# VHH binders against q9y6x5: the designs that were tried, part 446

Target 1, 379 residues: q9y6x5
Amino acid sequence: LPPKLLLVSFDGFRADYLKNYEFPHLQNFIKEGVLVEHVKNVFITKTFPNHYSIVTGLYEESHGIVANSMYDAVTKKHFSDSNDKDPFWWNEAVPIWVTNQLQENRSSAAAMWPGTDVPIHDTISSYFMNYNSSVSFEERLNNITMWLNNSNPPVTFATLYWEEPDASGHKYGPEDKENMSRVLKKIDDLIGDLVQRLKMLGLWENLNVIITSDHGMTQCSQDRLINLDSCIDHSYYTLIDLSPVAAILPKINRTEVYNKLKNCSPHMNVYLKEDIPNRFYYQHNDRIQPIILVADEGWTIVLNESSQKLGDHGYDNSLPSMHPFLAAHGPAFHKGYKHSTINIVDIYPMMCHILGLKPHPNNGTFGHTKCLLVDQWCI
Short names: E, the ipSAE of ESMFold2; O, the ipSAE of OpenDDE; V2, 0.75 times the mean of E and O plus 0.25 times the DockQ between their complexes.

## First folded at step 20 (VHH)

Design hd24 (framework vhh_8dlx_2; at its last look DockQ between E and O 0.89; V2 from the best seeds 0.83)
Fold by ESMFold2, look of step 20:
Structure hd24 (fold): chain B 379 residues (1-379), chain A 118 residues (1-118)
Amino acid sequence: as target 1 above (379 residues)
Amino acid sequence: EVQLVESGGGVVQPGRSLRLSCAASGFTVTDNWMSWVRQAPGKGLEWIGDIYYGGSRFYNPSLKSLVTISRDDSTNTLYLQMNSLRAEDTAIYYCAKGKDYERAFDIWGKGTLVTVSS
């Protein structure tokens, strides 16, 4: 039988939730497998970019999904959560499900991972669900396990995406222990459903399962707002993305826009594109706008309005609050092993190794994850 | 004392609906995966469906459109709703507690009899 892998994301699952809340089902999963306590994600720490980095092994500047909201000045195309289907945006990289299903006698399946309902390089996941946030975890689990259990050619790579705890993290903030405890208990129960179902179907012993996330969550407040309208007139720029990393397309001389913004708040860094710190790997793509504004942790950039979010993400990827975790179980992985940190781009070459795929050029380092794998000597 | 007690059985006319209850004591229903099973006179056990920790439900395909499993955390009770009952639905109905991460049950109720007759 060819090796099989299920990649699962629970959106916005901050790494330290594991220390601060009870997860009996997830802890049982970890006990029998591996844990990476912190995954250093890519800047900006947003949903679409980081999910694509996991499956391509590339920094955002290299895979082209540089934010949840983008604009291309040449083609005049717009990208957003509600306008994400144009392959133009996705075609700067080849995600793992495409590489996998181009192999002889292999197919890929997807339950709502970002990009899996788009024909990237004229190739869409062999089995997939069109994105719809109202579809229950039960239905996603039923579809993905049905495809893993009986498909021709066999499904060897599958993905499963769930919107929590991100949605609740935005609504309540990570400091709301009462509401987040209820939300996280529900997620742990769903992990229990996943494991129990895989056992019931006879899939558990021969399937590699990765449970991870794209980013964390930090607390916001109405007392931590940066009001752009106080610093610059709307007519001088086009706003491509707002918070916590604003993407600014000047309508007048770029230096004039920069000068109006640079002293706007001590809680915001203002960068000309060429001055974006090298450690972000966030410069060399035309979709990155000429000026970006990077709010400090917990600060919200607004125009002239209040913010309704009590939690947010997208901040500097060095912040521990932005980091998710990774847990894994299966024949490829050690049992009871804990690892401190990897980079999110390292997940792709590890997955390629498990599946016997030749990775495309990427930014990951296989050596960072080899201690997780039974077939590797940890040196 | 750990136990499951089914109730709500009785005689019903064909075409009617019936809701069975399964009261649990000594453990919490939502901390476990739970199941309904039935046995018609002179027949073997027939699986009806399961409800898992997070509420995911899976049913016998032949019964899926006719039954619904639910639970109530506040009363620690599992339910089976049955619709459009037929004579062949006459059986003893059992609830059962599953073993964590196994394909097996460790606690069974005594059952409740449902008789479907005109």
Scores: ipSAE 0.704, ipTM 0.895, lowest interface PAE 1.1, mean pLDDT 94
Fold by OpenDDE, look of step 20:
Structure hd24 (fold): chain B 379 residues (1-379), chain A 118 residues (1-118)
Amino acid sequence: as target 1 above (379 residues)
Amino acid sequence: EVQLVESGGGVVQPGRSLRLSCAASGFTVTDNWMSWVRQAPGKGLEWIGDIYYGGSRFYNPSLKSLVTISRDDSTNTLYLQMNSLRAEDTAIYYCAKGKDYERAFDIWGKGTLVTVSS
């Protein structure tokens, strides 16, 4: 049988949730598989960029999805959650489902994963759902499992995406134990649904399943706001992306804009594009704006309007609060093995290995995941 | 202590709707996956559908358009809504509690008879 892999993302699942809450279903999944306790995601720690990094193995500067909101100065195009269907934004990389589908006797399936409802390099997943947040997990699970079970050519790679606990994290804040406990209980139950369904279909033993997330969540507060309007007139720049990493497009001299912002707050670092720290791997793309503002953990960049979010993400990718986890189960993975940390870009070469795909050039290191795999030697 | 009790069965005319109930005792329905199955006269057991931990539902494709499974957490009760009933839907209907991560059941109800006749 050809190798099969299901990649599942629960958006905004902070790694330490596993330590602070109970997950009977997920723990059972982990017990029979592997766990990476912390996954260092890519900067910025936002949804679209990190999901694309998972499936390309590339830093954001390389795959070109550098934020949830982008602007291209040459074409004058905008990218946003409501405007993400132009292949222009995605074509700077080749996601794994395209690579997989271009192989003989293989097909790909996707339920709501970012970019999967867009023809990338003139290829769209054989089976996919147009993104709609209103579609239930049930329907997504039904479609994915149906495609995995009955497709010809067989679906050998599938993605499943769910918006929680991110949405709730934003709403309640990650420190709201009461509400987040309820939300995370639901997530664990959905994992139970997934596992049970796969077993009922007889897919479980031969299917590799990865459960991961794109980023964590940090607690925000109305007491930790950075108001840009206090530092610079709004007419002097265009805001391309906001908090916690704001992308600034100056309408006047860049240096003047920079000088007005550089001392705006002790809780915000201001970078000219060329001065962005190398560790972020967030410099070498035209879609990165001339000035970047990076708020400290838990601080929110605002204009005159106040933020309603009690939790947010997008901060420095070295912060533990931004880190998701990775769990996996299947014939490719060990049982009962835990690993401390990997980089999120390392997932791609691992998935390619599992599927027998030749990976495109990427920033991942296969060696970082070798200990998770039964067919690899690990010291 | 632990039991399932089906109710709501009876004689109905073709084209009508019927809702069956399954009251659980001794365990929590939402902590388990539950199933509806039926047995028509002279036939084997037929799977109708499941509802899992998080509420995900799966149905027999042949019956999907005619049935809906739901549950009430407050009353710890499982439901089977059936629409557009046909003569061939005549059967004893059972609810069952699934074993976690298995393709088996722990507990069965005694069943409730549904007769569809003009």
Scores: ipSAE 0.916, ipTM 0.966, lowest interface PAE 0.4, mean pLDDT 96
ESMFold2 (binder alone), look of step 20: mean pLDDT 83; pTM 0.840

Design hd25 (framework vhh_8dlx_2; at its last look DockQ between E and O 0.97; V2 from the best seeds 0.83)
Fold by ESMFold2, look of step 20:
Structure hd25 (fold): chain B 379 residues (1-379), chain A 118 residues (1-118)
Amino acid sequence: as target 1 above (379 residues)
Amino acid sequence: EVQLVESGGGVVQPGRSLRLSCAASGFTVEDNWMSWVRQAPGKGLEWIGDIYYGGSRFYNPSLKSLVTISRDDSTNTLYLQMNSLRAEDTAIYYCAKGKDYERAFDIWGKGTLVTVSS
């Protein structure tokens, strides 16, 4: 039978949580598999962009999901987490579940991974759940394991998405040891549920499982606010996205808007689109606005002088606080191997290799992940 | 010292509901995956359902509409709620502690008898 892969994301799981908190179930998973200690994600370090980068192997400028909030000036279309179903936004790339289920005798399943409930290139995941954050992990796990165990044609690629620890990281901040310890213990217990269920169904020995995340989390503070209204009248621009990377569409001369913003705060970098650092790979898409503002780590861009966030992400992807981890177990993976770092775009060509799929053109480097795989020579 | 003690059994009329309890000692229910199993007179063991570390639950499909498993971590107690009881639900009901990452149990209770009659 063809190889099978389950891709799991726990949103906002910062890599160093593994060193700073107890994860008996996840550590047992890692002990019998592989760990990548840091995954360098894509800029901006937001949820929708990074989840799509995992499954396409592309930088945000290349796959077109450049933020959680987007605007297209030609079509007048808006994208947000409550308005994300138009295939227009997703069609600049082909995610792995589309490629997978177009193979003979294969299907794909999804429990709420971003984009899996959208007909991308007229193709929607063969089995899927419409996104609803109130659906329990139990129900998501039940559906995914049912589809992996009982489908014809067989489900060979499946995804599972969970909103924690991101939601709690925003609410409490990553430095709140008491609340984050409780949150992370619950997540570890859910990983235990996943592993135990796969064993009970007889799937564990022949299923490849990746547990990863999209980004980390940085502590915010009321002492670290950047007030845009003190620097520029809001009538001079349209705000497409606010913090920590603001997307600014000028209503007046672009140079005038830039000049009003460039000295607004020493804790914010202001870029004309053509001046965005090349290392971000965040320039060549019409959905990237003419001016972006990039706050320093832990700083919050606000329109007024208050903020309700205690933790946030979206910052420079070179920051260790923005990096998730990757753990994996299954017949394709070594056992007891630890690897220091990969790029998040490297996950896609590795998954294509495991599944025997021809990858679409992408920004990943298969060689970066060879040491994780039993069938590859590692040097 | 490590033990499971079921309680709440007895004689009930068809169509009624019953909640069984399983008190754990010597270990924490929260840190383990747990199960309910029953044995009708003259029959083999029948799996009812499991509750896992994070509270995920899985049931025998033939019983799914009739039963609910829950736990109370503060009292270290596992529960089985049974509804719309039928004569064929007459059995000894056991709770069991699972072995981590195995399809096996290492601790069983002595069981509690449920008789559905009249």
Scores: ipSAE 0.684, ipTM 0.893, lowest interface PAE 1.3, mean pLDDT 94
Fold by OpenDDE, look of step 20:
Structure hd25 (fold): chain B 379 residues (1-379), chain A 118 residues (1-118)
Amino acid sequence: as target 1 above (379 residues)
Amino acid sequence: EVQLVESGGGVVQPGRSLRLSCAASGFTVEDNWMSWVRQAPGKGLEWIGDIYYGGSRFYNPSLKSLVTISRDDSTNTLYLQMNSLRAEDTAIYYCAKGKDYERAFDIWGKGTLVTVSS
């Protein structure tokens, strides 16, 4: 049988949720598989960039999805959640479902994963759903499992995406134990649904399943705001992306804008593009704006408008609150093995290995995941 | 202590709708996956559909357009809504509790008879 892999993302699932809440279904999944307790994601720690990093193995500067909101100065194009269908934004990399589908006697399927409803390098997933947040998990699960079970050529790679617990994290804040407990229970139950459905279809034993997330969530507060309007006139710049990493496009001299912002708050670092720390791997792309502002953990950059979010993400990718987890099960994975940390870009070469695909050049390190795999030597 | 009790069956005319109930005792419906199955006269058991832990529902493709499964967690009750009933839908309808992560049931109701006739 050809190897098969289902990649599942629950958006905004912070790694330490596993320690602070009960997940009977997920724990059962982990017990029979593997767990990576912390996944260091890419900077910035936002949804589109990190999901694309998972499936390309690239830092944001390399795959070109550098934020949820982007601007290209040459073409004057804008990227946003509501405007993400232009292949221009995605074509700087080749995601794994394209690579997979271009193989003989294989096809890919996708349910709501970022970029999967866009033709990338003139290739779109054989089976996909146009992104619609209103579509239930049930419908997504039904389609994915149907495609995995009945397709010809067979679906050998599939993605499944769900917007929780991110949406609730934003709404309630990750420290709201009452509300988040309810939300996370629902997530665990959905994992139960997934596992049970796969077993009922007879797919479970031969399917590799990865459950992961793109980022965590940090607690925000109205007491921790950075108001840019107190530091610089709005007419002096265009805001391409706001918080917690603001992308600034100056309308006047860049140095003047920088000087007005550099001391705006003790809880915000201001970088010229060329001075962005190397550890972020967030410099070498034209889509990164001339000035970026990076708020400290839990601080929100605002204009005259007050933030309604009690939780947010996008902060320094070294912060534990930004880290998701990875769990996996299937014939490719050990049983009952736990690993401390990997980088999110490491997932790509691992998936390629599992699927027997030649990976495109990437920033991942296959050696970091070898201990998860039954066919690899691990000391 | 642990049981399922179906109700709502009876005689109905073709084209009509019927809602069956399944009251659970001794366990919580929301914490389990539940199923509806039926047995027509002289035929084997036929799977109708499932509702899983998170509420995801799956149906027999041949019946999908005619049935809806739901549950009320507050009353610990499972439901089967049937529309556009046909003579061939005449059967004893059973609700069952699934075993976690298994392809088996551990609790069955006694069933309720649905007769579709003009």
Scores: ipSAE 0.894, ipTM 0.957, lowest interface PAE 0.4, mean pLDDT 96
ESMFold2 (binder alone), look of step 20: mean pLDDT 83; pTM 0.839

Design hd26 (framework vhh_8dlx_2; at its last look DockQ between E and O 0.68; V2 from the best seeds 0.65)
Fold by OpenDDE, look of step 20:
Structure hd26 (fold): chain B 379 residues (1-379), chain A 118 residues (1-118)
Amino acid sequence: as target 1 above (379 residues)
Amino acid sequence: EVQLVESGGGVVQPGRSLRLSCAASGFTVSDTWMSWVRQAPGKGLEWIGDIYYGGSRFYNPSLKSLVTISRDDSTNTLYLQMNSLRAEDTAIYYCAKGKDYERAFDIWGKGTLVTVSS
């Protein structure tokens, strides 16, 4: 039988939550498997871009999902969480579920993972759910496990997505110990239920499971605001994406807009597109706007409005607060092994290896994950 | 020492609702997964649904719209809420404690009879 892999994402699960809170179920999962303590995600550290990086192994400039909100100047199209169904945005890359499904005697399943309810390269997952945040974890888990267990051709790759602890992180801030403890306990319970469900169905021993996240969360405050209206008139530009990485489309001369913004705040870096630091791998895509504003950690870019978020993400991907973790269990993985750091794009070639898939060209390094795998030499 | 005791069964008219209880002793219901199962006259056992220790619930698709499983950790009690009862819902209803790593049960209640009749 072909190997099977379930990829699970808990949105906004900051890596250091594992150190600061108790996760008996997740810790047990880790104990019987592997842990990567920090996963360096891609810039910008937002949901859609990073989830797509996980399943493509590409930086954002390469897979084309460069933000949760995008604008294409040629087609005049807009992308947002409420408008994400146009294959135009996704077709610059081939996600792993498409690759998998195009193989003989294999199918893919998905529960709410970004992009899975969109035909990409004229291929949509054999089994999927239209995104609906109101659908419970139980229902998602039920569908995924049912498909993994009973499908023909068999589901060999599945994705499961959950919106917490991101939503709560935004609401309460990651430093709210009381509220976040409650939220994270629920997450751990869901992990326990996931494991139990797999065991009950007889899938646990033969299924590879990866539990990860797309980004972390940093504490924000009303005392750390950058008001763009204090620096530039709103009529001089269009805001394509906002905070903590704002994408600016000038309506007047770009240089003039840049000059008005470059000294707006000591807590914000302003880049012309061509001057974006190479380490971000966030330059070579037409969907990246002419000017990018990058707020310092914990600072919020605002217009003449107050921010309602006590936590946020999207900041510099070198910041520990932005880093998620990766845990894995199954036949492909060692038991009781911990690794310090990988890049989020490294997950893709690893998954391809596990599934016996030929990876598309990607930015991941298979060598970074070799020590996690039982069939690889770890140097 | 370890036991499950179902209650709440009886005769009910079609279309009515009924809530069954399952009192656990000797173990904590929130430490394991629990199930409701029923057996209609002349029929085999039918799985109704599960509640996992984390609180997640899973239901028989054929009954999902008609049943809700819950538990009260403070009283160590499992519940089965049934709505819009039909004649075909007549059965002995059992609660059971799940067996770890297996789709089996460690402990069964004695069951409670539910008769749906006009």
Scores: ipSAE 0.549, ipTM 0.829, lowest interface PAE 1.2, mean pLDDT 95
Fold by ESMFold2, look of step 20:
Parts: structure tokens; C-alpha cells; sequence
Structure hd26 (fold): chain B 379 residues (1-379), chain A 118 residues (1-118)
């Protein structure tokens, strides 16, 4: 029988929350499994792109989900968190749940992981929930465990997504110890619910579980605003995405727009597409706009207004504040092992190995995750 | 000492609703998972439902439309709301404290009798 894997994301879970807050349930999970303290994610450090990178092993330029807000000049299509269902956006890659359920006698299940309610390559997750942020963790957990326990053909790969601590991190900022302590305690309790339920159903001993996240969170401030309208008339460009990485489609000569922006703020880097640093792997896709603006950590690009966010993400992926963690438990994983770092794109080939799937071409390196796995030689 | 005390039982007519309480002392209910279980006369134990650390609830499928479990952390109390009671619901109702990460209970209440009588 093929091994089973449950992939769980708690959105916006910054790696150092583990050191700064108490997580008795998560620490118990880690004690009997593995921890990767620090996962280097992909640029830009946003939700849709990084969730798709986890399940494809690809940089954003290669899988085509390059931001939470996108525009395609040829088709005139727009993408946003309220307009994300067109397969056009997702079809530049094959996520692991598609590969999994195309195998004989296998199916895939999803509780709201980004893209799992979209028919990618005319294939939608075998069991799924349409995205709705109002659906409780209880209902997501009930559906995913029911599918893992009762489906024919059996569910061998499942995903579960939860919006916290990202939503609260934006609202309060990561430095608000009182509010974030309450939020993170609730998340730890939900991890306890997950583990307890898997044990009650007899799934725990033979199910591999990965608990991870897409990005971290940095503190923002009303004292750290970059007012774009003070530098350039909005009639000179179309704004595709705003902060902290602005995507600029010039309406006039591109060099003229660039020159108006390049000295706008010492706290913002302005890149022509061809000049985007190679280390971002963020250049070779038509959905990346001709000019991008990259704010320094903790700075917010605004048009001419205050920001209500006290925390944000999307910044340079070299910043530790942008990095999540990864914990895992199950028969494929060592017990009580701690690893310092992997790249987020390394998760995909590791998952393919666990499931016995041939990975599609990708940017991950299986060797980076070998020490996590019992069937592999570690250093 | 760790204790669970159920209350709210009694004689009730069919079709009525009833809310049972389970007062906990010596531990915090939200630090554990909790359960309701019943035993009809001459029958074995029947699981009603659980509430876990983060408030996730799971019910016996045959009872799901008839019952609701809730928890009040400020009073350290677990509740069972039962609706549309039938004669078959006559039983002793127990709350129980679960053992962390096990399919087992370490503390039981004494139970409260519910009699549904026409």
C-alpha cells in the first residue's frame, strides 16, 4: 500500500515564533518527529506564490503564480484573492495532488490549500472544499480526516490550510506580544486537535504529517510609508500590485517611468525587469511586470493614505522575518531530529519521495532533506 | 483533586430539550480533550461526542443532529445540549476527561440520570 501524507499550512507562521512563544502541542509533535528551524522561501514572499512553490518545487517565475495580484497583457485577465479560479493562471505547473491522483488506486483530498478548488490541467483534487474563509478549522479537519479514513480509492495525499497566524499578524504586528500570544496559543490548540483526532481515528501511526507555512511577518509602522503619488502621477502607469513589491505597468515610455521612480525613496529599490537580482529567480515570466518596486523591510508602499496593517510580508526572501518553519512526524521521518534550514522548493521532491512519485522537473534538491528521512543516508 | 460533576438531569417529556452541565475542578478543561458518553439501562457505553483543545467537535453520527457540545472556559464547564428527546435517550450521562494523545479517559464524572418518559 502506498504511504500517506498530510500537508498542513498555518499561513504566516514566522520561524522565530517557536522560540518566542509557548507551543506545548507543537513541541510534542516535534519531539517525536523532525524540525527544520528555518525554511528559505521564494521571492516574492506572498501567500499564493509560496503555497504553489511548496507543491510544485518551482520558483515563482517557473510556476506562473508570481504574486497575489497579477495581470496578463495578452489575454487581459486579472488574478486576485477574490478572482483566482481561472485555470489559466495555474496551468504553467503540475502540483503534487494532480500527479498523485493520476496514479492507479490513489486519490487526493484538500481542505482549502490554494489552487485545490481549481481544475488544473482539467484535473481537480479528488475531494476538496471550495475556498471559504468562514469555514471553521473543525469542519476542515473533519472533512480531511473523513476522506483520509473512508475513501476508495484511498486518499494518499491530503492538504489542510488555515489562515492564521497571517491574518492576526497583519492586524496586530508580530511584536504585539499580548495579542500574538493569544493567537498563537489558539493555533497550538488546533495542532493538538489535529494530533488527537488522527490518534482517535487510528491514522496517526501510518500517516506522515508535515506542518509548515508559506512565509513569516515583519512589523510595520505609520512612520515607514513610501508615498508613491508624491513621486509619479498615477496616470503614467497601471498598478498591478502595491506593497511591499509594487508591480508597475508603464502607460508611457518605460525609461521615463523608471526615472521618475528611481529616486522616490531611499527605502525602496526600483528594478527594470531585466535588472531584478538573479538571486530572486524572479524574471522569466510574462506575468512579472516591466518595473517592480521592492520596499525595505517594514516599509509600506502607499498611494496617498495611511496603512491599517501593523504587519506585512512579501519582502526580500533573504530576510529571516520572511521565513517559516517545517515540522514533520510519521513513519518516513526520524524521531527527535532538528535540522537548521532547507529551501521551500526542497519540500516538493521530499514529498514525491515519501509518496513514491516521480517528480516533475523542479528547482528543489532532494539531498537537502535526506537527513529528515529514515530510509536515507544522513551525512 | 481532579473532579468532574455532571448536573441538569431529571425526568423530561418526549420532544423537549435539556442541557447538561459538567463542572470541572483541579484542571483547566481547555488544556484537555473532553467527552460525553451515555449508558442506557442494561446497555453498554455509547459515545456521544468530543470537544478538543482548540474547540473542534466530533459527534457520534447517529446523534449528530440531536446534540451540541460546548465549553465555557471562564467557568471551566462543559455542556451537552440535547434536543427533541425520545424515550431511547433515557440514560446516565457522563462527562469524561481524555488522556492527551490517547484513545482513553483518565477521569469520569459520577453521571447524571436523564429519564425521558411519556
Amino acid sequence: as target 1 above (379 residues)
Amino acid sequence: EVQLVESGGGVVQPGRSLRLSCAASGFTVSDTWMSWVRQAPGKGLEWIGDIYYGGSRFYNPSLKSLVTISRDDSTNTLYLQMNSLRAEDTAIYYCAKGKDYERAFDIWGKGTLVTVSS
Scores: ipSAE 0.735, ipTM 0.909, lowest interface PAE 1.1, mean pLDDT 94
ESMFold2 (binder alone), look of step 20: mean pLDDT 84; pTM 0.841

